# Ledger of designs, part 1: VHH binders against Chlorophyllide a oxygenase, chloroplastic (CAO)

Scores and structures below are computed, not measured.

Target 1, 101 residues: Chlorophyllide a oxygenase, chloroplastic (CAO), of Arabidopsis thaliana (Mouse-ear cress) (q9mba1r221to321)
Amino acid sequence: WYPVAFTADLKHDTMVPIECFEQPWVIFRGEDGKPGCVRNTCAHRACPLDLGTVNEGRIQCPYHGWEYSTDGECKKMPSTKLLKVKIKSLPCLEQEGMIWI
Below, numbering starts at 1 at the first letter of every chain, in headers, positions and changes, except where a header shows other numbers; Kabat numbers aren't used for antibody chains.
ipSAE, averaged over its two directions, is called F for ESMFold2-Fast, E for ESMFold2 and O for OpenDDE. V2 adds 0.75 times the mean of E and O to 0.25 times the DockQ between the complexes of E and O.
[cut] marks letters that were taken out.
Atom coordinates printed by the task and the answers are left out, and those that the model quotes come from them; centres of patches stay.

## First folded at step 6 (VHH; framework vhh_brivekimig_d4)

Design k1 (from a2 with T102Y)
Fold by ESMFold2-Fast, scan of step 6:
Structure k1 (fold): chain B 101 residues (1-101), chain A 119 residues (1-119)
Amino acid sequence: as target 1 above (101 residues)
Amino acid sequence: EVQLVESGGGVVQPGGSLRLSCAASGFTFSEYAMSWVRQAPGKGPEWVSSISWSGGYTLYADSVKGRFTISRDNSKNTLYLQMNSLRPEDTALYYCAKDSYYEGSYDYSSQGTLVTVSS
C-alpha cells in the first residue's frame, strides 16, 4: 500500500491524477463516497480520463462521454449500446487522513 | 493491417523545435481519433496528445500544454505533432497511435521516432 493523496484533496466530483508503478492513474469517489483508482485512459478513444469530469460517482471521458465506476467498469455509453467494457483498477483504502493504493 | 510510420525525430537543444509526422495506412484514417504517446528510458508510456477524427477537438497532457500542437491532414492520411520550447524531460521515443475501443490500448505498428533534447 502506497499513500497517494490526502483525503481533503479528493473532494466530491473531483479527481486526482497520479503516476504510480510507472503508469498513469486517476483517483475519484464513487456514489458511496469511497475512493477508487482506475487507469487514466478511456477504453473508447484511449482518452485520458483526468481531462473529463466526475459526476454521481462516475468518471466521464471527454471524447464521447463514456462513464466508468470506481472498479473500472463502463456504466454508460451515450451514443452506443452498452457493452461489457472494463479498464484496469487498483484497490483503494482511506485511512489516517490519506488515500492508499 | 494497421500501419503507422513515424518520422521527424532527432537531436535538438533545449528551447528548440521539432515537427513529428505519422503516415497511416490500412484503415480509414479520417474515421478515427489519433494520439501521440511517448516513452522515456526506464519509464512507462505517457499519453501526450489526442485529436478527434475531424480535427475539431484536441487534448493535451498538462506537461506539454502551450508547447505542443497536434494536427492532422485527412487528405494525406498524416498526423502531426509540432513541438516547441523543448525540454530535456521531453526526451523519449514518440509513438503514433490509432485509438482503441477496449482497455485503453493503442494500435502501435511502428518503432516510434526518437527525440533527444540535449545541450
Scores: ipSAE 0.005, ipTM 0.114, lowest interface PAE 10.7, mean pLDDT 79

Design k2 (from a2 with Y101W)
Fold by ESMFold2-Fast, scan of step 6:
Structure k2 (fold): chain B 101 residues (1-101), chain A 119 residues (1-119)
Amino acid sequence: as target 1 above (101 residues)
Amino acid sequence: EVQLVESGGGVVQPGGSLRLSCAASGFTFSEYAMSWVRQAPGKGPEWVSSISWSGGYTLYADSVKGRFTISRDNSKNTLYLQMNSLRPEDTALYYCAKDSWTEGSYDYSSQGTLVTVSS
């Protein structure tokens, strides 16, 4: 477990992009308020998710509007019926004022 | 059936401007990202610009940044490309494209609109 962000920097509607294991990741809060860490890449067109928004505990791709939960599962696709799509996610803990992965 | 009809091409002198339009039908336009792709004589297709479903996020090829502006009007199902400071190397057939599920693939019209920059 490595510390990657401060608890105070991660609010309900914010996100924190990080570089870890030589790959881009983004940290955001789910609807339950718990932090999650997902690959900073939308499954379609590899658009960075940190350029989007957090909507109802899901990170929304700025390109297509696809929404991902903290476990990396795509939960909403405005333009089509929901396909079973998942991006990589990492275990994430919040403890002692820090967020760890 | 997805239908995309491009218009607005023409002949202009270097440094001139043109605005391309694409009328879309057969799908819910406001739910899809849209792109412009061009093909110059004797060359393969080159991606030019993309715009998100809402219009809030745009992308440009390095060759056109600062000169071209992509925009959309979801109430009219129309995509636009404002082309300024045109150069001879911008001469190409320009295609409106609906972004597809397959990464790196587009649904676009075979018609296109011809842009010729000559002096």
Scores: ipSAE 0.006, ipTM 0.267, lowest interface PAE 10.0, mean pLDDT 79

Design k22 (from a3 with S102G Y108F)
Fold by ESMFold2-Fast, scan of step 6:
Structure k22 (fold): chain B 101 residues (1-101), chain A 121 residues (1-121)
Amino acid sequence: as target 1 above (101 residues)
Amino acid sequence: EVQLVESGGGVVQPGGSLRLSCAASGFTFSEYAMSWVRQAPGKGPEWVSSISWSGGYTLYADSVKGRFTISRDNSKNTLYLQMNSLRPEDTALYYCAKDSYGGYEGSFDYSSQGTLVTVSS
């Protein structure tokens, strides 16, 4: 477990990009308010997700609007039939004012 | 039966401009992100630029950012690439590509002949 952000810096509908394990990740809160950590790359064209938005507990890619939950599962694909697509996610823990992965 | 027909290539001097076009058929153009990919002599394919299905978001390779502009006209099923401030290293065969909706690395469907861009002095 590594500390990667302060709890106070991860507000509702915001995100924190980090680099860990020599890979880009982004941290955001799910609909339940709990933090999640997913690869900072959309499955479609590897667009950085931190260029997008967080709305209602999902991070949205600006490229085609694909939406991901905190476990990395793609939950919405505008203009296409929803396929089972998942980007890598890391276990994420919030304790003692910090977020850990 | 995806068909992509590129045009607009040619020979220009360094600093010149060209506008490439890609006429698409065989699929619902407005529902797919589109890309431009190039292959320079002796090199592998290099992704150049992508545009979202609606045209609201664009992405560029660092090598062309600020010089090239990707755009689309969904009513005409046509993709464009405006190339300004061309350099000898931009010399390549340019392909338009329909993006595939799978894989982290991304992939394309392109079956076109490409259009040759030669920047020489």
Scores: ipSAE 0.000, ipTM 0.157, lowest interface PAE 14.7, mean pLDDT 78

Design k23 (from a3 with E105D G106S)
Fold by ESMFold2-Fast, scan of step 6:
Structure k23 (fold): chain B 101 residues (1-101), chain A 121 residues (1-121)
Amino acid sequence: as target 1 above (101 residues)
Amino acid sequence: EVQLVESGGGVVQPGGSLRLSCAASGFTFSEYAMSWVRQAPGKGPEWVSSISWSGGYTLYADSVKGRFTISRDNSKNTLYLQMNSLRPEDTALYYCAKDSYSGYDSSYDYSSQGTLVTVSS
């Protein structure tokens, strides 16, 4: 478990990009207010998710508008069938003013 | 029924400029990423540029970066490609393409027509 962000820096509409285990990740809050950590790449075209937005507990890809929950599951694909798509996620813990992975 | 109608092609001298337009209909334009793809005579298709659904994110092939600008007007269902400092190597049929969200495919729905750009001295 390593500390990667301050609790105060992670609000309902913000995100924190990090580099860990030689891979890009991004941290954001889910609908339940709890932090999650997902690969900082959209499943389609590898677009960086940290260039997008966080809306109602989902991180939205700036390229397609695809939305991911904190467990990495794609929950919305504008104007297409919702396909079963999941990006990698890491266990994430919030304690003592810090976010840990 | 998806329809993409390209315009703006023509003959131009090296160093000149052209602006391509693509009028889209038959789908919710503002919900799709859009691309420009070109095909030079006797060659396969080459991806040129892409723009996100909102217009906030753009991508360019290394061969055109700094010379071409992709943009869109979602209120008019129109995609644009501003081409500056044109070179003979830019001579091709240019196609407007709608991104196809088929999961594992990096596929496009092309216009069958295209617009011809000829850069000739």
Scores: ipSAE 0.005, ipTM 0.251, lowest interface PAE 10.7, mean pLDDT 79

Design k26 (from a3 with S102T G106D)
Fold by ESMFold2-Fast, scan of step 6:
Structure k26 (fold): chain B 101 residues (1-101), chain A 121 residues (1-121)
Amino acid sequence: as target 1 above (101 residues)
Amino acid sequence: EVQLVESGGGVVQPGGSLRLSCAASGFTFSEYAMSWVRQAPGKGPEWVSSISWSGGYTLYADSVKGRFTISRDNSKNTLYLQMNSLRPEDTALYYCAKDSYTGYEDSYDYSSQGTLVTVSS
């Protein structure tokens, strides 16, 4: 487990981009308020997710509006039938005022 | 039924500028990412640039970075490509493309009409 962010810096509508294990990741809160960590890349066009927004506990890709939950599953596609699409995610823990992965 | 109508092509000297437009209809334009694809005489299609549904994110082929600017006006259902510092190598038929979201593969749905850009002196 590595500390990557302060609890106070991760609000319900914010995201924190980080670089760990030589890969880009982004941290955000799910609808249950718990932090999650997903690869900072949309499955479609590999668009960076940290350029988007957090809506209802899901991170929204700025390219197409696709929304991902904290486990990396695509849960909403505004312009198409929902497909089973998943991006990589890491276990995430909130403890002692810090977010850990 | 998706309709895409390109315009703005023409003949221009090296170093000149042109602005291409694409009028879209038959789908909710503001919900789709859009692209420009070109095809030079005797060559296969080459992707040029893409823009997100909101206009907040843009992508460019290395050959056009710094010279071309893609933009959109969702209130007018129109896609644009501002082309500056044009080179003879930019001579091609330019197509407006709606991103295809079928399956998991990136692909394009584009007009067969296109707009011709000729850079010569």
Scores: ipSAE 0.006, ipTM 0.286, lowest interface PAE 9.3, mean pLDDT 80

Design k27 (from a3 with Y104F)
Fold by ESMFold2-Fast, scan of step 6:
Structure k27 (fold): chain B 101 residues (1-101), chain A 121 residues (1-121)
Amino acid sequence: as target 1 above (101 residues)
Amino acid sequence: EVQLVESGGGVVQPGGSLRLSCAASGFTFSEYAMSWVRQAPGKGPEWVSSISWSGGYTLYADSVKGRFTISRDNSKNTLYLQMNSLRPEDTALYYCAKDSYSGFEGSYDYSSQGTLVTVSS
């Protein structure tokens, strides 16, 4: 575990992109307020998720609006039948005023 | 029912500029990626540019990268294409396209009318 962000800087609608384990990741808060860390890549057309937005505890892909929860599960697919899709996620916890992965 | 109406085409000299507009209706515009596709006389359709639902991500064909800029105004349900440094090979009918499930390079719902852009000396 190492610190990647201050809890005060991670609001309900903000995100923090990081480079970790030689891969891009992004940190955001779920609807329950808990932080999550997912691969910074949408499963549909591999768009970076940090170019999108956080809405109601889900991070939205900037290309088609696909939405992911903090565990990496796709919860919304505008313009298409919902398929069971999941992107990689990392364990993420919040303690001592910081976000850790 | 999806309705897309293009405008802004015309005749310009090489090096000139034009801005195309596409008025969209019949669907929730802000939830869909949008694209511009062109077709030169006697040739098949060529994808030009795409923009994400929010406007935060854009893609361009190599032939237009650095010269064209795609943008959108979700409050007006309108898609734009700013074309700079136009070349004779940019001459084509330009179509506005709504992205479909099968992909932005595969299948499009787009206007059959288009708007004509002619670049000549």
Scores: ipSAE 0.000, ipTM 0.194, lowest interface PAE 12.6, mean pLDDT 77

Design k28 (from a3 with Y104W)
Fold by ESMFold2-Fast, scan of step 6:
Structure k28 (fold): chain B 101 residues (1-101), chain A 121 residues (1-121)
Amino acid sequence: as target 1 above (101 residues)
Amino acid sequence: EVQLVESGGGVVQPGGSLRLSCAASGFTFSEYAMSWVRQAPGKGPEWVSSISWSGGYTLYADSVKGRFTISRDNSKNTLYLQMNSLRPEDTALYYCAKDSYSGWEGSYDYSSQGTLVTVSS
């Protein structure tokens, strides 16, 4: 477990980009309010997700508006049929005023 | 019916600038990523630049990076391409394209008749 952010810095609509295991990741809160950690890259166009927004517990890609849940599943694709798409995610916990992965 | 109408092309000398516009109608413009694609005389299509649905993220081909700037005005349903430091090799018919979401790189639902850009000394 590695501490990556303070709980106070991770609001319902914010995100924290980090680099871990030689890869970019981004941390945000899911619909249940719990933190999650996903690869900082959208499946379509490999766009960085930390340049996007957090909407309804999902991180939204700035390029197409594709939305990913904290487990890395694509849950919304505007104006298209939903495809089965998943990006990598890491276990994430909130403890002692900090977010850990 | 999806409609894309380009304008702003013309004849310019090397080192000059041009601004292309694309007026979109028949779809919710603000929900789609948009691209510029060009076709030089006697050659196949070449992707030039793309912009996200919100305008917050842009991509450029290596050949135009640092010289061209893509932008959009969602309130006017208009896509733009600001072209600076133009070179003879930029001579082409420029097309506005609506991204399809269905494919990987370079997939488009629609492209139009284009606007001609000629760079000559």
Scores: ipSAE 0.005, ipTM 0.260, lowest interface PAE 10.2, mean pLDDT 80

Design k29 (from a3 with Y101W)
Fold by ESMFold2-Fast, scan of step 6:
Structure k29 (fold): chain B 101 residues (1-101), chain A 121 residues (1-121)
Amino acid sequence: as target 1 above (101 residues)
Amino acid sequence: EVQLVESGGGVVQPGGSLRLSCAASGFTFSEYAMSWVRQAPGKGPEWVSSISWSGGYTLYADSVKGRFTISRDNSKNTLYLQMNSLRPEDTALYYCAKDSWSGYEGSYDYSSQGTLVTVSS
């Protein structure tokens, strides 16, 4: 584990982009208030998720509205038939004033 | 109707290679971006790779970068996935998907058939 953000900087509707393992990731809170870390890339065309919003514990792609939970599972796909997809996620802990992955 | 038929799956040992194919019909193949999506046993689906309408731009999930190559042949309406250096974690049903006709960026039509890839250890 290593620290990637302060708990005070990660609010219910914010997100923190980081680079780890030479790849972009983004940290946000789920509906349960716990932090999660997912690949900062939508399943469609590598759209960066950190340009979007956090909506009810899901991170939303700014270009097509697909929403991902903290485990990387796509939970909402506007204007399309249901395609269940998942992006990479990392284990994430909140401890001693820091977010760890 | 949109039809996508995957083939090329099989059983292979770790370090081996497989080439998947997807035969497309019912739409103008050369006008749509295409993707591969996989679902491992007991897990949710995972996006693997995408290719632009022309084949000039490709994208890969970090788990497969450097090992998998997506390509297409617009003259044959066929999408390919060349899989090298296969690992046990690559074991999954692989699905071919196209962008939807709705004009909504990122929306897909995908095959429910899939092709099974099993990496034996």
Scores: ipSAE 0.000, ipTM 0.104, lowest interface PAE 11.6, mean pLDDT 78

Design k3 (from a2 with Y101F)
Fold by ESMFold2-Fast, scan of step 6:
Structure k3 (fold): chain B 101 residues (1-101), chain A 119 residues (1-119)
Amino acid sequence: as target 1 above (101 residues)
Amino acid sequence: EVQLVESGGGVVQPGGSLRLSCAASGFTFSEYAMSWVRQAPGKGPEWVSSISWSGGYTLYADSVKGRFTISRDNSKNTLYLQMNSLRPEDTALYYCAKDSFTEGSYDYSSQGTLVTVSS
């Protein structure tokens, strides 16, 4: 476990991009308010998710509109029928005023 | 009312080239990212390429990198896809899409333009 953000800095409509394990990740809150950590890359070829937005517990790709939940599952594909697509995610702990990954 | 009208499709032999156009109206074209999406018969939609609002940033699917070039002319409200070195697997109905960053949705033309690569 590695501390990556303060609990108070991760609000319901924000995201925190990080570099961890020599890979880009982004941290955001799901609809249940719990933090999640997913690869900072849309499934469609390296569009950075941190250039997008977080809305209603999902992170949205700025170029394709694809939306991901905190477990990395793609929940909305505006341009196509929803396919079962999942980007990598890491377990998150929120403890001692910090978010750990 | 968002309207997107694709054109430029046709029949071409392998190795040939085509340029697709998309005439946009009903929104401020220069403020939105635009994409090309294709659908081959019997297959699901496949994202092909996207271009930022200014044209300064472009993205391509691995299957078309180095062969296709997306571009836009904001003064003409027109999106382009230059397709070179066409292959039989590029055969599909091609759609122009307006990407909505606010709502995470695309506004599609219902028409599309058909590209057939045959030998």
Scores: ipSAE 0.000, ipTM 0.116, lowest interface PAE 13.8, mean pLDDT 77

Design k30 (from a3 with S102P)
Fold by ESMFold2-Fast, scan of step 6:
Structure k30 (fold): chain B 101 residues (1-101), chain A 121 residues (1-121)
Amino acid sequence: as target 1 above (101 residues)
Amino acid sequence: EVQLVESGGGVVQPGGSLRLSCAASGFTFSEYAMSWVRQAPGKGPEWVSSISWSGGYTLYADSVKGRFTISRDNSKNTLYLQMNSLRPEDTALYYCAKDSYPGYEGSYDYSSQGTLVTVSS
C-alpha cells in the first residue's frame, strides 16, 4: 500500500491523477463515497480520463462520453452498443486521512 | 458512411485570418469529439486542435495556442476553426477528423480532400 492523496483533496466530484507503478492512474469517488483508482486511459482511443468529469460516481471521458465506475467497468457508451469493457483498477483504501493503493 | 467536407481555405498574407468549416454527415455528430489535423508540404500529419462532443472542452497544439479557436455547431453538424495571426509555417492542407485524440501520433479517422491554406505574400 502506497499513500497517494489526502482524503480532504478528494471530494464527490473531483479527481486526483497520479503516476504509480510506471503507469498513469486517476482516483475518484463512487456513488457510495468510497475512493477508487482506475487507469487514466479511456478504452476508446486511449483518451486521458483526468481531463473529463466525475458525475454520479462515474468518471466520464471528455471526448467520447464513455463512463466508468470505480472498479473500471464501462457503464455508458453514448452512440455505441454497450460493450463489456473494463479498464484496469487497483484496490483502494481510505485510512487515517489518506488514500492508499 | 462517414462524410467530412472541409472548406474555407485560401491564400492569405502573414498576420491575416481565415475561418475553416467542416460539414459532417453519416453519423450522430453531437456524440463524437472532432479535431483539425494539418499536413504541411513534405511533412507528416500534425494534430492542431480538438473539441469535445459537447463543445465544453477544447485543446490546442502549442504552435497554434492563442491564435486559433476551434468551435462546433451541433445543430448544423458543422465544425469550425478560426485562424488568426497566420504565419508562413501554418501553410498546409487542413483536414477535419472524427473521433481523434490530441497528441496521438497514430492514424486519424478522416476521409476527406482537406482544404488548402497558403500563407505568403
Scores: ipSAE 0.005, ipTM 0.234, lowest interface PAE 10.3, mean pLDDT 79

Design k31 (from a3 with S102D G103T)
Fold by ESMFold2-Fast, scan of step 6:
Structure k31 (fold): chain B 101 residues (1-101), chain A 121 residues (1-121)
Amino acid sequence: as target 1 above (101 residues)
Amino acid sequence: EVQLVESGGGVVQPGGSLRLSCAASGFTFSEYAMSWVRQAPGKGPEWVSSISWSGGYTLYADSVKGRFTISRDNSKNTLYLQMNSLRPEDTALYYCAKDSYDTYEGSYDYSSQGTLVTVSS
């Protein structure tokens, strides 16, 4: 477990990009309010997700509007029928004012 | 059927500007990312720029970054490319492309007509 962000910095519908283990990640809250950590890369064209938005517990890719849940699963694809696509996610823990991965 | 019609090409001097347009039909334009691809005489196709479905995110090839601006008007189903500080090496046939929603390869569907841009003194 490694501390990567303060709990107070991860607000509703916000995201915190981090660089950890020599890879880009982004932290955001799911619908249950719990933090999640996913690779900062959309499955299509490797677009950075931190340039998008977080709404209703999902992070939205700015390129095609694809939406991902905190476990990395793609939940919405505006331009096509939903395919089973998943990006890498890390276990995430919120404890003692910090977010850990 | 997908139809893309490019316009706005022409002859311009080095340092000049041109604005390309692409009128799209046959698909829901606002749901697709769009791109510009060019092919210079005797060269292979080169990706130039892409814009997200909403217009909120843009990408540029290093060769055009800072000089070209991609934009779109979803209410008019039209894609634009504003080209500034044009150089002789920008001379090419420019194609509008509907980006693939393919998760694996990112292929393009683009017009066979294109619009010719010639930069010469």
Scores: ipSAE 0.005, ipTM 0.253, lowest interface PAE 10.5, mean pLDDT 79

Design k36 (from a2 with S54Y)
Fold by ESMFold2-Fast, scan of step 6:
Structure k36 (fold): chain B 101 residues (1-101), chain A 119 residues (1-119)
Amino acid sequence: as target 1 above (101 residues)
Amino acid sequence: EVQLVESGGGVVQPGGSLRLSCAASGFTFSEYAMSWVRQAPGKGPEWVSSISWYGGYTLYADSVKGRFTISRDNSKNTLYLQMNSLRPEDTALYYCAKDSYTEGSYDYSSQGTLVTVSS
């Protein structure tokens, strides 16, 4: 487990991009308020997710509007049939004022 | 049925400007990313620029970055490409494209609009 952010810096609708394990990741809160960590790359066109927004506990790709939950599952694809698409996610723990992955 | 109608092409001198328009119909324009793709005589298609569904995120090919500006008006279902400081190598047939959800793929209009940069 590595500390990657302060709990106080991660609000309900904010996100924190990080570089870890030779890959870009982004941390945000789900609908349950718990932090999650997903690959900072949309499954379509490899668009960085940290350039988007957090809506209803999901991170939204700025390019297509695809939305991902904290476990990396794509939960919304505007104007198309929802296919089961999943980006990589890491276990994420909030403890002692810090967020760990 | 997806319909994309390009306009605004023409003959312009080097250093000149042109503004291309694309009128879209047959789909919910405001929910799709849009792109401009060009094809020069005797060459394959080259991606030029893309814009997100809400217009807040744009991408440009290195060859046009700083000279071209992509924009959209979702209330008019119209995509634009403002082309400044045009060069002879920008001569091509320009296509408006609805971004496909398949990586590396675009839904083109078959029409295109011709841009010729010459003296």
Scores: ipSAE 0.006, ipTM 0.233, lowest interface PAE 11.1, mean pLDDT 79

Design k37 (from a3 with S54Y)
Fold by ESMFold2-Fast, scan of step 6:
Structure k37 (fold): chain B 101 residues (1-101), chain A 121 residues (1-121)
Amino acid sequence: as target 1 above (101 residues)
Amino acid sequence: EVQLVESGGGVVQPGGSLRLSCAASGFTFSEYAMSWVRQAPGKGPEWVSSISWYGGYTLYADSVKGRFTISRDNSKNTLYLQMNSLRPEDTALYYCAKDSYSGYEGSYDYSSQGTLVTVSS
């Protein structure tokens, strides 16, 4: 486990981009309030997710509005029929005022 | 060093089929979305198809939809493009492309060599 963010900096509508394991990741809270860590890359055209928003526990890509849950699964595709799409995610733990991965 | 080596191009008659392969090395292949991009003689690059890192999502240009199938084998670090019902307008150099972290459509890291596909009538 490595500390990557303070719990106080991660609100319901914020996100924290980090670089870990030579890859970009972004941390955000799901609808249940628990933190999650997903690859900072939308599966649709590889757009960075940290340029988007967090809406109702999902991170939304600014390119076409694709929405991902904290486990990396795409839950909404506004202009296409929803297909099973998943981006990589890491285990994430909130403990002692810190977010760990 | 990222290396992408395309193969499988050739000369084929209209209505024929070809299967392109791309052998990837120098990066963790299973963690990146991959694309095929082509460049016809005297034209700019045209995006053809993309596949997600785990293979669960594929996307195609309207010009090839229903004729081409993109696939990948993460255990072999290889990307494929199955091309059916080939047309003269499919004649182009075909490039394998690794997505970038800033990746918008047309922002691909791809090989300078490519593999030549010629559809002759």
Scores: ipSAE 0.006, ipTM 0.162, lowest interface PAE 11.6, mean pLDDT 79

Design k39 (from a2 with Y57W)
Fold by ESMFold2-Fast, scan of step 6:
Structure k39 (fold): chain B 101 residues (1-101), chain A 119 residues (1-119)
Amino acid sequence: as target 1 above (101 residues)
Amino acid sequence: EVQLVESGGGVVQPGGSLRLSCAASGFTFSEYAMSWVRQAPGKGPEWVSSISWSGGWTLYADSVKGRFTISRDNSKNTLYLQMNSLRPEDTALYYCAKDSYTEGSYDYSSQGTLVTVSS
């Protein structure tokens, strides 16, 4: 487990981009308020997710509006039959005032 | 059926400006990213610019960055391309394209609008 952010810096509707294991990741809170960590890359167009928004516990790609949950599953694809798409995610732990992955 | 109708092309002097429009129908315009693609005489198609469904994110080819501005009006189902500081090498047929959910794919209009930058 590595500490990557302070809990106070990860507010309900915000996200924190990080680089870990030589890859870009982004941290945000799910609907349950718990932190999650997903690859900072939309599956459709390799768009950085940290340029988007967090809405209702899902991170939204700014290009086509694809939405991902904290476990990396795509939960919404506007105007398209929902495909089984998943981006990589890492386990997250919140303890001692910090977020760990 | 997807229908895209381009307009606004014409003949201008180098350094001039033109504004292209694309009227879209046959799909929910506000749910798709849109692009402009051009084809110069004797050349293959070249991607020019793209805009996200909301208009909040835009991309430009290096050749037009800083000179062209893509925008959209979702209430009017219309895509725009404001072209400033035009150069002879911008001479081409310009096509409005609906982005496909398949990566790297676009649905083009067959008509296009001709832009000629004279001398």
Scores: ipSAE 0.005, ipTM 0.243, lowest interface PAE 10.7, mean pLDDT 79

